# VH-VL binders against Eukaryotic translation initiation factor 3 subunit M (eif3m): the designs that were tried, part 27

Target 1, 160 residues: Eukaryotic translation initiation factor 3 subunit M (eif3m), of Schizosaccharomyces pombe (q09722r188to347)
Amino acid sequence: DDEQSFAFLLEAVKMDNSTADEAVRELVQRAVNSPKYFFFDDIVTLPPVQQLEQSTLQLLGILSGGMTDDYVSWVAENHAHCQHQKFDEDAIARKMKLLTIASLATQAPNNTLSYGDVAKSLKIDENEVELWIIDVIRAGLVEGRMSQLTKTLSIHRSSY
Short names: E, the ipSAE of ESMFold2; O, the ipSAE of ESMFold2 at other seeds; V2, 0.75 times the mean of E and O plus 0.25 times the DockQ between their complexes.

## First folded at step 13 (VH-VL; framework fv_axatilimab)

Design z5 (from y3 with light chain S93N; at its last look DockQ between E and O 0.96; V2 from the best seeds 0.82)
Fold by ESMFold2 at other seeds, look of step 13:
Structure z5 (fold): chain C 160 residues (1-160), chain A 118 residues (1-118), chain B 107 residues (1-107)
Amino acid sequence: as target 1 above (160 residues)
Amino acid sequence: EVTLKESGPALVKPTQTLTLTCTFSGFSLSDRGVAVGWIRQPPGKALEWLANIYWNDDKYYNPSLKNRLTISKDTSKNQVVLTMTNMDPVDTATYYCARLDLGYMDVWGQGTMVTVSS
Amino acid sequence: DIQMTQSPSSLSASVGDRVTITCLASESIYSYLAWYQQKPGKAPKLLIYAASSLQSGVPSRFSGSGSGTDYTLTISSLQPEDFATYYCQQSYNIPRTFGGGTKVEIK
């Protein structure tokens, strides 16, 4: 089972600082490409991970606390690195949009996030925003109520 | 309207350090995702990329020139500065700055010709 | 460094002609490629990014195509303002590198 093997691999690397370099790289590749893995602070702090290439560490930092624009800037200079490491640029781009909405939700004044602010931050048309908000709620990163009438998300909970 | 303009000396002696300033308007390096780069073109020859600096202060250099180049920005003045040490006659070129958007150089300055005396 | 080989180095054409310029990369660049137009004494102008995407304000007679190592710029019906030198540039790997240029002249 791929979910169980990922969890085993993560626990193995957490328990043993001498974990083989190949296993550490597989952990990172699977984490960044996974549509279901969002919490990278557990990975970026691992001593064997900290020995990886600077470009990989930059990406993990972006996934741990950055926004879409951080990723777009990084990938523009790192296409070859992604190809060599088998990082799926599109999968990561989609993940970054979800994480960006989650970050905006935790920072939103009065627990209200406007569709306009989401569209601006993701650099998308406002008419696409509700689909992205549905996705971030389905991912479990945000709980809230959408209003198409007021073009806002009222935030009840953000777990990011 | 986005514009960029290069300024600096037109004439440099061998071994001197070249300092070029790119002054721009219509955008800011506080705008997330934006970058400014430097490119040069020797007379009658192809373009050569030198360096990029991003809004978040990430910097990327042409590896063949990395030990000679320094790029920096002053966001409050809408300026990017390139220094290039130990100039040589082969460095004679027109130097351009350009805005990068999504990794592509979409708006260029007019260029400034720098001649290194023989 | 990724070498970008443009061909031809020059060509002569008449207004109305279809013009094709090719760019060969020394390794796969996965469509991370731009095309620029440059007139004498002027800065380059971005025409095409991501191999096939037309930059805002560029006439639709310009198009880009290709994949892997082989890329093409096409001008479907050459206009008087299109006589210039054209450069390809890869953005796949550092350093970004340019082709040697293709000068398009009046026949």
Scores: ipSAE 0.786, ipTM 0.910, lowest interface PAE 0.9, mean pLDDT 92
Fold by ESMFold2, look of step 13:
Structure z5 (fold): chain C 160 residues (1-160), chain A 118 residues (1-118), chain B 107 residues (1-107)
Amino acid sequence: as target 1 above (160 residues)
Amino acid sequence: EVTLKESGPALVKPTQTLTLTCTFSGFSLSDRGVAVGWIRQPPGKALEWLANIYWNDDKYYNPSLKNRLTISKDTSKNQVVLTMTNMDPVDTATYYCARLDLGYMDVWGQGTMVTVSS
Amino acid sequence: DIQMTQSPSSLSASVGDRVTITCLASESIYSYLAWYQQKPGKAPKLLIYAASSLQSGVPSRFSGSGSGTDYTLTISSLQPEDFATYYCQQSYNIPRTFGGGTKVEIK
């Protein structure tokens, strides 16, 4: 039900550049808070979205191509904005960790991403990395094979 | 060990421009997520936040002083510079720089006293 | 601007006393609040961040609590080295703003 109503809203805004401001703001709020939505280029390029406030556009840019540290720095100056827009800071933080792994996978030399590099980029203990990699694969952002022996992810496909 | 130190003139005449430099060690503004801010304290009065600059060159200013303040960084020298135009005797204060971690000012410099007087 | 009102503005207490300082925000700040200690002639020192999290190296006799608009700093057993002025500061909205301070004097 929630996925179907979001898909309808996204398509409505895509089809009609004169979509009401309330609908555009609802689309953005639901996209940033959703644990299942990851491809923000589709949203940031929409003409009515480009008319939103600078703080929101900065967040969408971070979600489209940034990393976890970009978000942590932005949110430290934008707590009030998040409260006013009903952006769930913790949900977005989790999404940014998944998107960061996907970005690292795209850049990984020899299609091999070390658990150590993930731990450094996410600023987490290396023993937490496998759970995050499972999550990024389940989200469909990365395809690959984990090796506990070498503590690496061998990458077949990255979507980010 | 993280340290910050402010430097600049102790005396400035009204209407002049104040330039303060924060020199720090034990961290770098090339480190992702790091920021440095400026805060002042007039004699016997409360603290007032002035500006922050982030590792990615994002900048935030106190809106009441925005037209007078410029903050910049030189990552290679481990320095942050604050410029404040049109100084007035009410701007007499001790000026501090501080590192921000997760948005909180966790390490402060010793401060530098700036007196604005003719 | 979010106004931060501290009370009391000053207090005197004996070594070993429990001391409570309050900070009232003019609107909800969602626990984005820090407490600082400042001794005469020195820079402020961060004690508490995120309303209740103790900064590394700060004695456990310091604690923070509160939510919404109402926040407190508690010193469970006052020590001679706790003579200082204490400030709260909100990090919820720009500009960051500080309370007026609470001067704690040892009897």
Scores: ipSAE 0.763, ipTM 0.902, lowest interface PAE 0.9, mean pLDDT 92
ESMFold2 (binder alone), look of step 13: mean pLDDT 93; pTM 0.945

Design z6 (from x3 with heavy chain V34I; at its last look DockQ between E and O 0.95; V2 from the best seeds 0.82)
Fold by ESMFold2, look of step 13:
Structure z6 (fold): chain C 160 residues (1-160), chain A 118 residues (1-118), chain B 107 residues (1-107)
Amino acid sequence: as target 1 above (160 residues)
Amino acid sequence: EVTLKESGPALVKPTQTLTLTCTFSGFSLSDRGIAVGWIRQPPGKALEWLANIYWNDDKYYNPSLKNRLTISKDTSKNQVVLTMTNMDPVDTATYYCARLDLGYFDYWGQGTMVTVSS
Amino acid sequence: DIQMTQSPSSLSASVGDRVTITCLASESIYSYLAWYQQKPGKAPKLLIYAASSLQSGVPSRFSGSGSGTDYTLTISSLQPEDFATYYCQQSYSIPRTFGGGTKVEIK
């Protein structure tokens, strides 16, 4: 299935630094487009991946440690690159919002993240925040309890 | 009110290096997602994009000029600097700086005319 | 580089006329296109972004349309202050490129 074939491809590239350029590009394309893949350090550090175009390496860096505004700035200069590499701009934008919430959760003082801070960072209406928090919890990036009364997420664990 | 203003020499000799400064107000390059770019317009001709610099210090150059251009910023002074080496009479143009928001130039300076001549 | 071809290069029209300016990209640019107005001796002013989105403070008589390679700026009822040169600009690919301009003169 797609998960098994991705895992085999990742391991193949990990084991052989001379892996064909086509296989390395397929690995990257599948990883950035996948709604289920979030941990890009495993990919960005691979020697064959480091030989790819600077624009691709910038994107992988954003996915491994950046926030939504980093992606919005990058994509504004890279629409053609995304078309050529078959990177799904909207899928990546969604992934970046989830990763941004996970980063905010890791840094949240007193393990409490306000809906207002999420809305500001994602540049969305505050009434959309709970739906995004549900998605970040379903992705396994954050564990916590929402409170409509206080408009906060109480964080029990953040794995990002 | 967002404003940008270009400053630099009006006359440059061939082979010299041009340095232009963009001083702006009403926004900051600490504002996430914001960039400043440079565009030039030779007399009576179309506009040509030169370079952009982003809030996070990412830089993008027109490939036809990239070996001649350097862009930098000083966020605390609200300044962006463009340096262009080996000037030639074909580089005679009005030079504009402009704010880039969400990929589009929404505010422009008045421009400064630079003439390259002996 | 993506070449942007504007037509016409100039036109004359009367106050109240509907004016249409076209911009043809040398390849698909997926609506990553802006329109600017430039008056003599002044900087360009952003009118339209993302092919069809009206910039804040721009009169509603201006509109943008198109997709793929073909894009259009329309002024529904030309006003005396619309005397200017108009440029399209693609933001799809580096380098960003501009059209050659369309000079609109009021009769």
Scores: ipSAE 0.775, ipTM 0.903, lowest interface PAE 0.9, mean pLDDT 92
Fold by ESMFold2 at other seeds, look of step 13:
Structure z6 (fold): chain C 160 residues (1-160), chain A 118 residues (1-118), chain B 107 residues (1-107)
Amino acid sequence: as target 1 above (160 residues)
Amino acid sequence: EVTLKESGPALVKPTQTLTLTCTFSGFSLSDRGIAVGWIRQPPGKALEWLANIYWNDDKYYNPSLKNRLTISKDTSKNQVVLTMTNMDPVDTATYYCARLDLGYFDYWGQGTMVTVSS
Amino acid sequence: DIQMTQSPSSLSASVGDRVTITCLASESIYSYLAWYQQKPGKAPKLLIYAASSLQSGVPSRFSGSGSGTDYTLTISSLQPEDFATYYCQQSYSIPRTFGGGTKVEIK
């Protein structure tokens, strides 16, 4: 189970700041590629992680607080880095869309996020928005109620 | 309509600093995901990438020239500025600015010829 | 740095001919490749991005193909306005690098 072994690796690195470089790189690779891991400030603050390459630290910063467009800009300059580090560009792109919705939800005025704003931020057709909202709710990042009539998400909670 | 225009001195003496300005219209560096870059072409030679600056102020430089280049932007003026120190006759080239979208240069200025007098 | 080698360096062809230009990367670039057209005294113009995607407004007689290290620009039926120099450029690794160019002359 990749999720279970990831949790053990994360705890091992947290407990030993002198963890070997190979293990730190495996932790980062698995975190960025994982469809289920979303909270990167817990990783970016680890002292052994802060010793990694600037390109990797930039990606972790984007994952901890950026939007989809930050990632698209970064990856356009870092394709070779992703290949060398075994970062799955498509998996990260999908993760960034979910994190972007979660960030929009946290900042939405009156706890109401329009489908139009989601479509604009993700650069997708508005007809695709509900599927992405279902995924972000399933991931546990946002709690809320969709309305096709008003084309909005009423936000009850955002965990991001 | 997207347009870019380079401006700066046509003649520079060796060791001096070159400052080039790219003024553009039809887009803004407040537009998320957009960047502007600089490329040069010595007479009769291949194109050489110099630097890119992104809407979020991320900057990338050609490593062979990193110590000599500085790129900056002024979003309110729709301008990007390239500074290149310690100019040499080998730096004589046409300098282009171009918009970068999804990693590719889709619109280019007409270029400005910079001659470094020997 | 990734070296981009274009072949041929120049060619002459007649209107209606099929023209192919090749670009060889010194290592795999995973289709992060663009083709540009440059006419004398003018700025380059983007034709193809991502190895095979046609830029908006570019005639369909232009196409790109290839993978790994080997890439090709094809003009299916050469027109008089296609007189120009063509450049490939990789966007896989910093620094972005260009090929040496292929000059196409119409007879």
Scores: ipSAE 0.763, ipTM 0.903, lowest interface PAE 1.1, mean pLDDT 92
ESMFold2 (binder alone), look of step 13: mean pLDDT 94; pTM 0.948

## First folded at step 14 (VH-VL; framework fv_axatilimab)

Design j1 (from y3 with light chain S28D; at its last read DockQ between E and O 0.98; V2 from the best seeds 0.86)
Fold by ESMFold2, fold request of step 19:
Structure j1 (fold): chain C 160 residues (1-160), chain A 118 residues (1-118), chain B 107 residues (1-107)
Amino acid sequence: as target 1 above (160 residues)
Amino acid sequence: EVTLKESGPALVKPTQTLTLTCTFSGFSLSDRGVAVGWIRQPPGKALEWLANIYWNDDKYYNPSLKNRLTISKDTSKNQVVLTMTNMDPVDTATYYCARLDLGYMDVWGQGTMVTVSS
Amino acid sequence: DIQMTQSPSSLSASVGDRVTITCLASEDIYSYLAWYQQKPGKAPKLLIYAASSLQSGVPSRFSGSGSGTDYTLTISSLQPEDFATYYCQQSYSIPRTFGGGTKVEIK
């Protein structure tokens, strides 16, 4: 099971700061590419991870607290690094959009996030926003109620 | 309308430091996702990329010139500055600044010719 | 550094001709390639990005194709304003590098 294998690898690296470089790189590669892994503070702070290339550390920092524009700027200068490290640029771009919505939800005034603000932040058409909100809810990052009439998400909980 | 304009000395002596300023309008480095880069072209030769600076102050340099280049921005003045140390006659070129959008240089300044000679 | 080799270095063509310019990268650049047009004394102008995407305001007679290491700029019917030097540029790896240029001249 790839979920159990990933969880085992993560816990092994957390428990042993002398973990072999190959295992640390596999952990990072699997985490950044995974459509189901979102909490990069757990990874970026690990001592063996801090020994990786600066480009990789920059990406992990973006995944830990950045927005889609941070990633788009970073990847424009790091295509070769992604190929060499086997980082899936499109998978990461999708993850960044979900994390951006989660960040917006956490900071939304009156627990109400407008579709317009999402569209602006993700640089997408407003008619695409509902599908992204469904995805962020399905990922467990946000709980809330969508309204087509007001074009808003009323936030009940944000976990990010 | 997006415009960029390079300014700086037309003549620099060998070993001196070159300072070039890119002044732009129609966009801001406060806008998330934007960047400005510098490119040079020696007379009759191919273009050479020098450096990029992003809205979030991330900087990228051509490794062959890394120890000679410094790029910085002044967002309030809509300016980007390139400094290049230890100039040599081989550095004689037209220097351009350009806006990057999604990693591609979509709008260029007119360029400024810099001659490095005694 | 990724070397970009353009062919030919120059060519002569007539208005209405179909012109093909090639660019060979020294390694796979995964379609992170742009084409620029430069007229004498002027700055380069972006024509094509991402190997095949046409920049806004660029006439549809310009097209880009290719993948891997081999890329092509095509001008389907050459116009008087198209006589210029054309450069490819890879944006895959630092440093970004340009081809040596292809000068398209009036026959």
Scores: ipSAE 0.830, ipTM 0.925, lowest interface PAE 0.7, mean pLDDT 92
Fold by ESMFold2 at other seeds, last read:
Structure j1 (fold): chain C 160 residues (1-160), chain A 118 residues (1-118), chain B 107 residues (1-107)
Amino acid sequence: as target 1 above (160 residues)
Amino acid sequence: EVTLKESGPALVKPTQTLTLTCTFSGFSLSDRGVAVGWIRQPPGKALEWLANIYWNDDKYYNPSLKNRLTISKDTSKNQVVLTMTNMDPVDTATYYCARLDLGYMDVWGQGTMVTVSS
Amino acid sequence: DIQMTQSPSSLSASVGDRVTITCLASEDIYSYLAWYQQKPGKAPKLLIYAASSLQSGVPSRFSGSGSGTDYTLTISSLQPEDFATYYCQQSYSIPRTFGGGTKVEIK
């Protein structure tokens, strides 16, 4: 989880299109596995990254604009790829749930996101939703107020 | 109740193109996470996976047959279509379509026998 | 391609017997394995997914176990309707591959 080392690696790849494959692959592996990195547009657009395997590019596309169901479908066909690339399937699944809630929050009508809609989108029990919402707030992706009375999240701000 | 049914010609001549249709009910390819796959079984032999297509139009093919296979879907008709070119007598088999759930083939059609002869 | 080897290729058993079928993968498949039952002239029926999870509507006498390269399907008390051919199938790597089958016959 070394944020300074990751930032240096990202900067190095950004400055030099001929960056060694090892460094580019390390950047991607660290980004997808990191519990703190969420903005994959910055990575997927890098020319050396665009030369990676189609399966890796599909995953990066899902992380930049997809939802949990996109990842679940992709990983069902890519278990071996994840093992070979050292992508942590569970870490990515957790990240995708956070990104999905952030996307739902940005789109929520009247800035109100129901726990029911979250449960449906994540395919989880409604009684698990509060913990996920706490996690998405702690990740800095959403600011808002939870209500047990209405079982909703009132959104004050979404960063995603 | 989820059901799938395969349809297509029972007899195909060598070099012809086979087109098979899977028509299903009880689920939709507009449902996020849903996929349909094709599997075949030569008479008296083991099963062989052919291809999968996902709700988001992602497609995966058995590499040994990739140049011969095309899979597509028509969500409004609840159909998935498999096309296999340059048929040969070794391709004689029962062809099944199946729904995938979390990557596993949980519901299968009854199968359709395709014989390649002449 | 990952080769799936089933053992035995055939077995003979009586109603009420405990039956065990094994499946060996040519490399680690990380429990991405399914078991199917197929009766003559019929489509396969999913019994077990993810190595050990029982599919809905499948009798509890069926169970799956194993990890790594070695996996087992167990039928705790064989019933007349269980005489069939059983296949394992890995979903770890493309192409998905099936075992050669284990035919369970009446003794």
Scores: ipSAE 0.827, ipTM 0.924, lowest interface PAE 0.6, mean pLDDT 92
ESMFold2, look of step 14: ipSAE 0.808; ipTM 0.915
ESMFold2 (binder alone), look of step 14: mean pLDDT 93; pTM 0.947
ESMFold2 at other seeds, look of step 14: ipSAE 0.789; ipTM 0.908
ESMFold2, look of step 18: ipSAE 0.788; ipTM 0.908
ESMFold2 (binder alone), look of step 18: mean pLDDT 93; pTM 0.946
ESMFold2 at other seeds, look of step 18: ipSAE 0.799; ipTM 0.912
ESMFold2, fold request of step 19: ipSAE 0.805, 0.826; ipTM 0.915, 0.922
ESMFold2 (binder alone), fold request of step 19: mean pLDDT 93, 93, 93; pTM 0.945, 0.946, 0.946
ESMFold2 at other seeds, fold request of step 19: ipSAE 0.808, 0.819, 0.800; ipTM 0.916, 0.921, 0.912
ESMFold2, last read: ipSAE 0.825, 0.814, 0.820; ipTM 0.923, 0.920, 0.921
ESMFold2 (binder alone), last read: mean pLDDT 93, 93, 93; pTM 0.944, 0.944, 0.945
ESMFold2 at other seeds, last read: ipSAE 0.809, 0.814; ipTM 0.918, 0.918

Design j2 (from y3 with heavy chain D58E, light chain S28D; at its last look DockQ between E and O 0.95; V2 from the best seeds 0.82)
Fold by ESMFold2 at other seeds, look of step 14:
Structure j2 (fold): chain C 160 residues (1-160), chain A 118 residues (1-118), chain B 107 residues (1-107)
Amino acid sequence: as target 1 above (160 residues)
Amino acid sequence: EVTLKESGPALVKPTQTLTLTCTFSGFSLSDRGVAVGWIRQPPGKALEWLANIYWNDEKYYNPSLKNRLTISKDTSKNQVVLTMTNMDPVDTATYYCARLDLGYMDVWGQGTMVTVSS
Amino acid sequence: DIQMTQSPSSLSASVGDRVTITCLASEDIYSYLAWYQQKPGKAPKLLIYAASSLQSGVPSRFSGSGSGTDYTLTISSLQPEDFATYYCQQSYSIPRTFGGGTKVEIK
């Protein structure tokens, strides 16, 4: 089972700082490609992970606290690195959009996030925003109420 | 209208340091996702990429030249500066700055010719 | 470094001709390739990005194709303003590298 085997791999690397380079690279590859893993601070802080290439560490930093534009800028200079490390550029782009909405929700004044602000931050048409908001809620990163009348998300809770 | 213009000395002596300034309008390096790069072309020869700088101050250099190059930006002045140390006659070229969009150089300055001669 | 080899280095053609220019990369560049046009004394102008995407404002007679290591720029019906030197450039790996150029001249 890929989800269970990932969890065991993560715990193994956490417990043993001398973990083989192959296992550390597999952990990172699976984490960045996974549609279900979002909390990269748990990975970026691991001592064996800190020994990886600077390009990989930059990506993990972006996944830990950056936004979509940080990733788009990084990947434009790192296509070869992604191919070599087997990082799925499209899977990561999708993850970054979800993480960006979660970040915007945490910072939203009066716990209200406009669809216009989401569209601007993700660089998408406003008519696509609702699908992304549904996805971020289903991922468990944000809880809130959508209003098509006001084109806003009223945030009840953000878990990110 | 997006424009870029290179400025700097036309003549440099061997071993000196070259400083080039790219002044641009129609966009800002405070705009998220934007980058500016430098490219040179020796007379009658192919283009050579030198360096890029991004809105978030991330910098990328041609590895064969990285110990000689420094790129920086002044967002308030809409300027990017390239410094190249230890100039040699083989560095004689037209130097261009360009805006990057999604990693491609979509708008170029007119270029400035730099001759390195004793 | 990824080497970009253009063929031919020059060609002669008449207005109305179909022109093709080839660019070979020393390794797979996954379609991260651009084509530029440069006229004497002028800066390069972007024509094609991502191997096949036409830059805004570029005439539709220009097209790009290819994948892997082999890429082609096609001008379907050459116009007087198309006599120039054309360069390919890969954006897959640092350093970005350019081909040696193809000069298109009047026959």
Scores: ipSAE 0.759, ipTM 0.901, lowest interface PAE 1.1, mean pLDDT 92
Fold by ESMFold2, look of step 14:
Structure j2 (fold): chain C 160 residues (1-160), chain A 118 residues (1-118), chain B 107 residues (1-107)
Amino acid sequence: as target 1 above (160 residues)
Amino acid sequence: EVTLKESGPALVKPTQTLTLTCTFSGFSLSDRGVAVGWIRQPPGKALEWLANIYWNDEKYYNPSLKNRLTISKDTSKNQVVLTMTNMDPVDTATYYCARLDLGYMDVWGQGTMVTVSS
Amino acid sequence: DIQMTQSPSSLSASVGDRVTITCLASEDIYSYLAWYQQKPGKAPKLLIYAASSLQSGVPSRFSGSGSGTDYTLTISSLQPEDFATYYCQQSYSIPRTFGGGTKVEIK
């Protein structure tokens, strides 16, 4: 299946620093486009990945530790690069919103993340926040409980 | 209300370095996602993009001018500075700074005319 | 560099006319296109971004359309304040490039 073939490709590149350029580029393309892959430190640190274009390395850095605004700024100058590399800008934008919530959850004081802070960071209407929180929980990045009354997420665990 | 204003010399001699300052209000480059860019327009001619600088200090330059341009910011002063080396009469133009929002230049300064002449 | 070719270079029109300005990109720019209005001695003003999105505060008589390499700006009913030069600009690839402009004049 597509998930299993991705895992095989990732392990092949991890095991062999001389992996062909085509395979390294396929790995990166599939990772950035995948709705299920979130841990980009494992990719950005691979020696053959470090030989890729600066624009690609910037994107991987944003995916490994940045927030939505970092991506929005980067993509505004890199639309052509995304088209040439077959990076799906919308899929990456969705991934960045999930990663941003996960980062906010890790830093949330008293393990409580307000819907207002999420809306501000994602630049979305507050009435959209609960659907995004459901998505980040379903992605396995955050464990917690939503409260409609207090408009907060009580964080049990953040994996990111 | 968002405003930008360009300042610098009106006259520069060939080979000299031009320094332009964009002073803005109504937003800050500490605001995530914002950028400021520079654009020029020779008299009676089309616009030419020069450079952008982002809130996170990422910089982008027109490749045809990259070795002549330097862009920097002072977030505390709400200023962006452009320097352009080795000026030539063909660089005579009105120079604008503009805010970028979502990658588009949504608010422009009034422009400053720079003439390069012996 | 992506060349942006505007047509016509100038046109003459009366108040109330529908005006259409065309912008042709030398390659696909995937709707990463803006339209600007510039009056003599003034800075450009953003009208349309992302090919078809109307900038805040811009009258609804302005609209943008197109995809691929072919884009248009339409003014549905020309007003006296609309006599200006119009520029398209692609933001798909570095360097950002502008069209040569279309001057809309009073008939």
Scores: ipSAE 0.787, ipTM 0.909, lowest interface PAE 1.0, mean pLDDT 92
ESMFold2 (binder alone), look of step 14: mean pLDDT 94; pTM 0.949

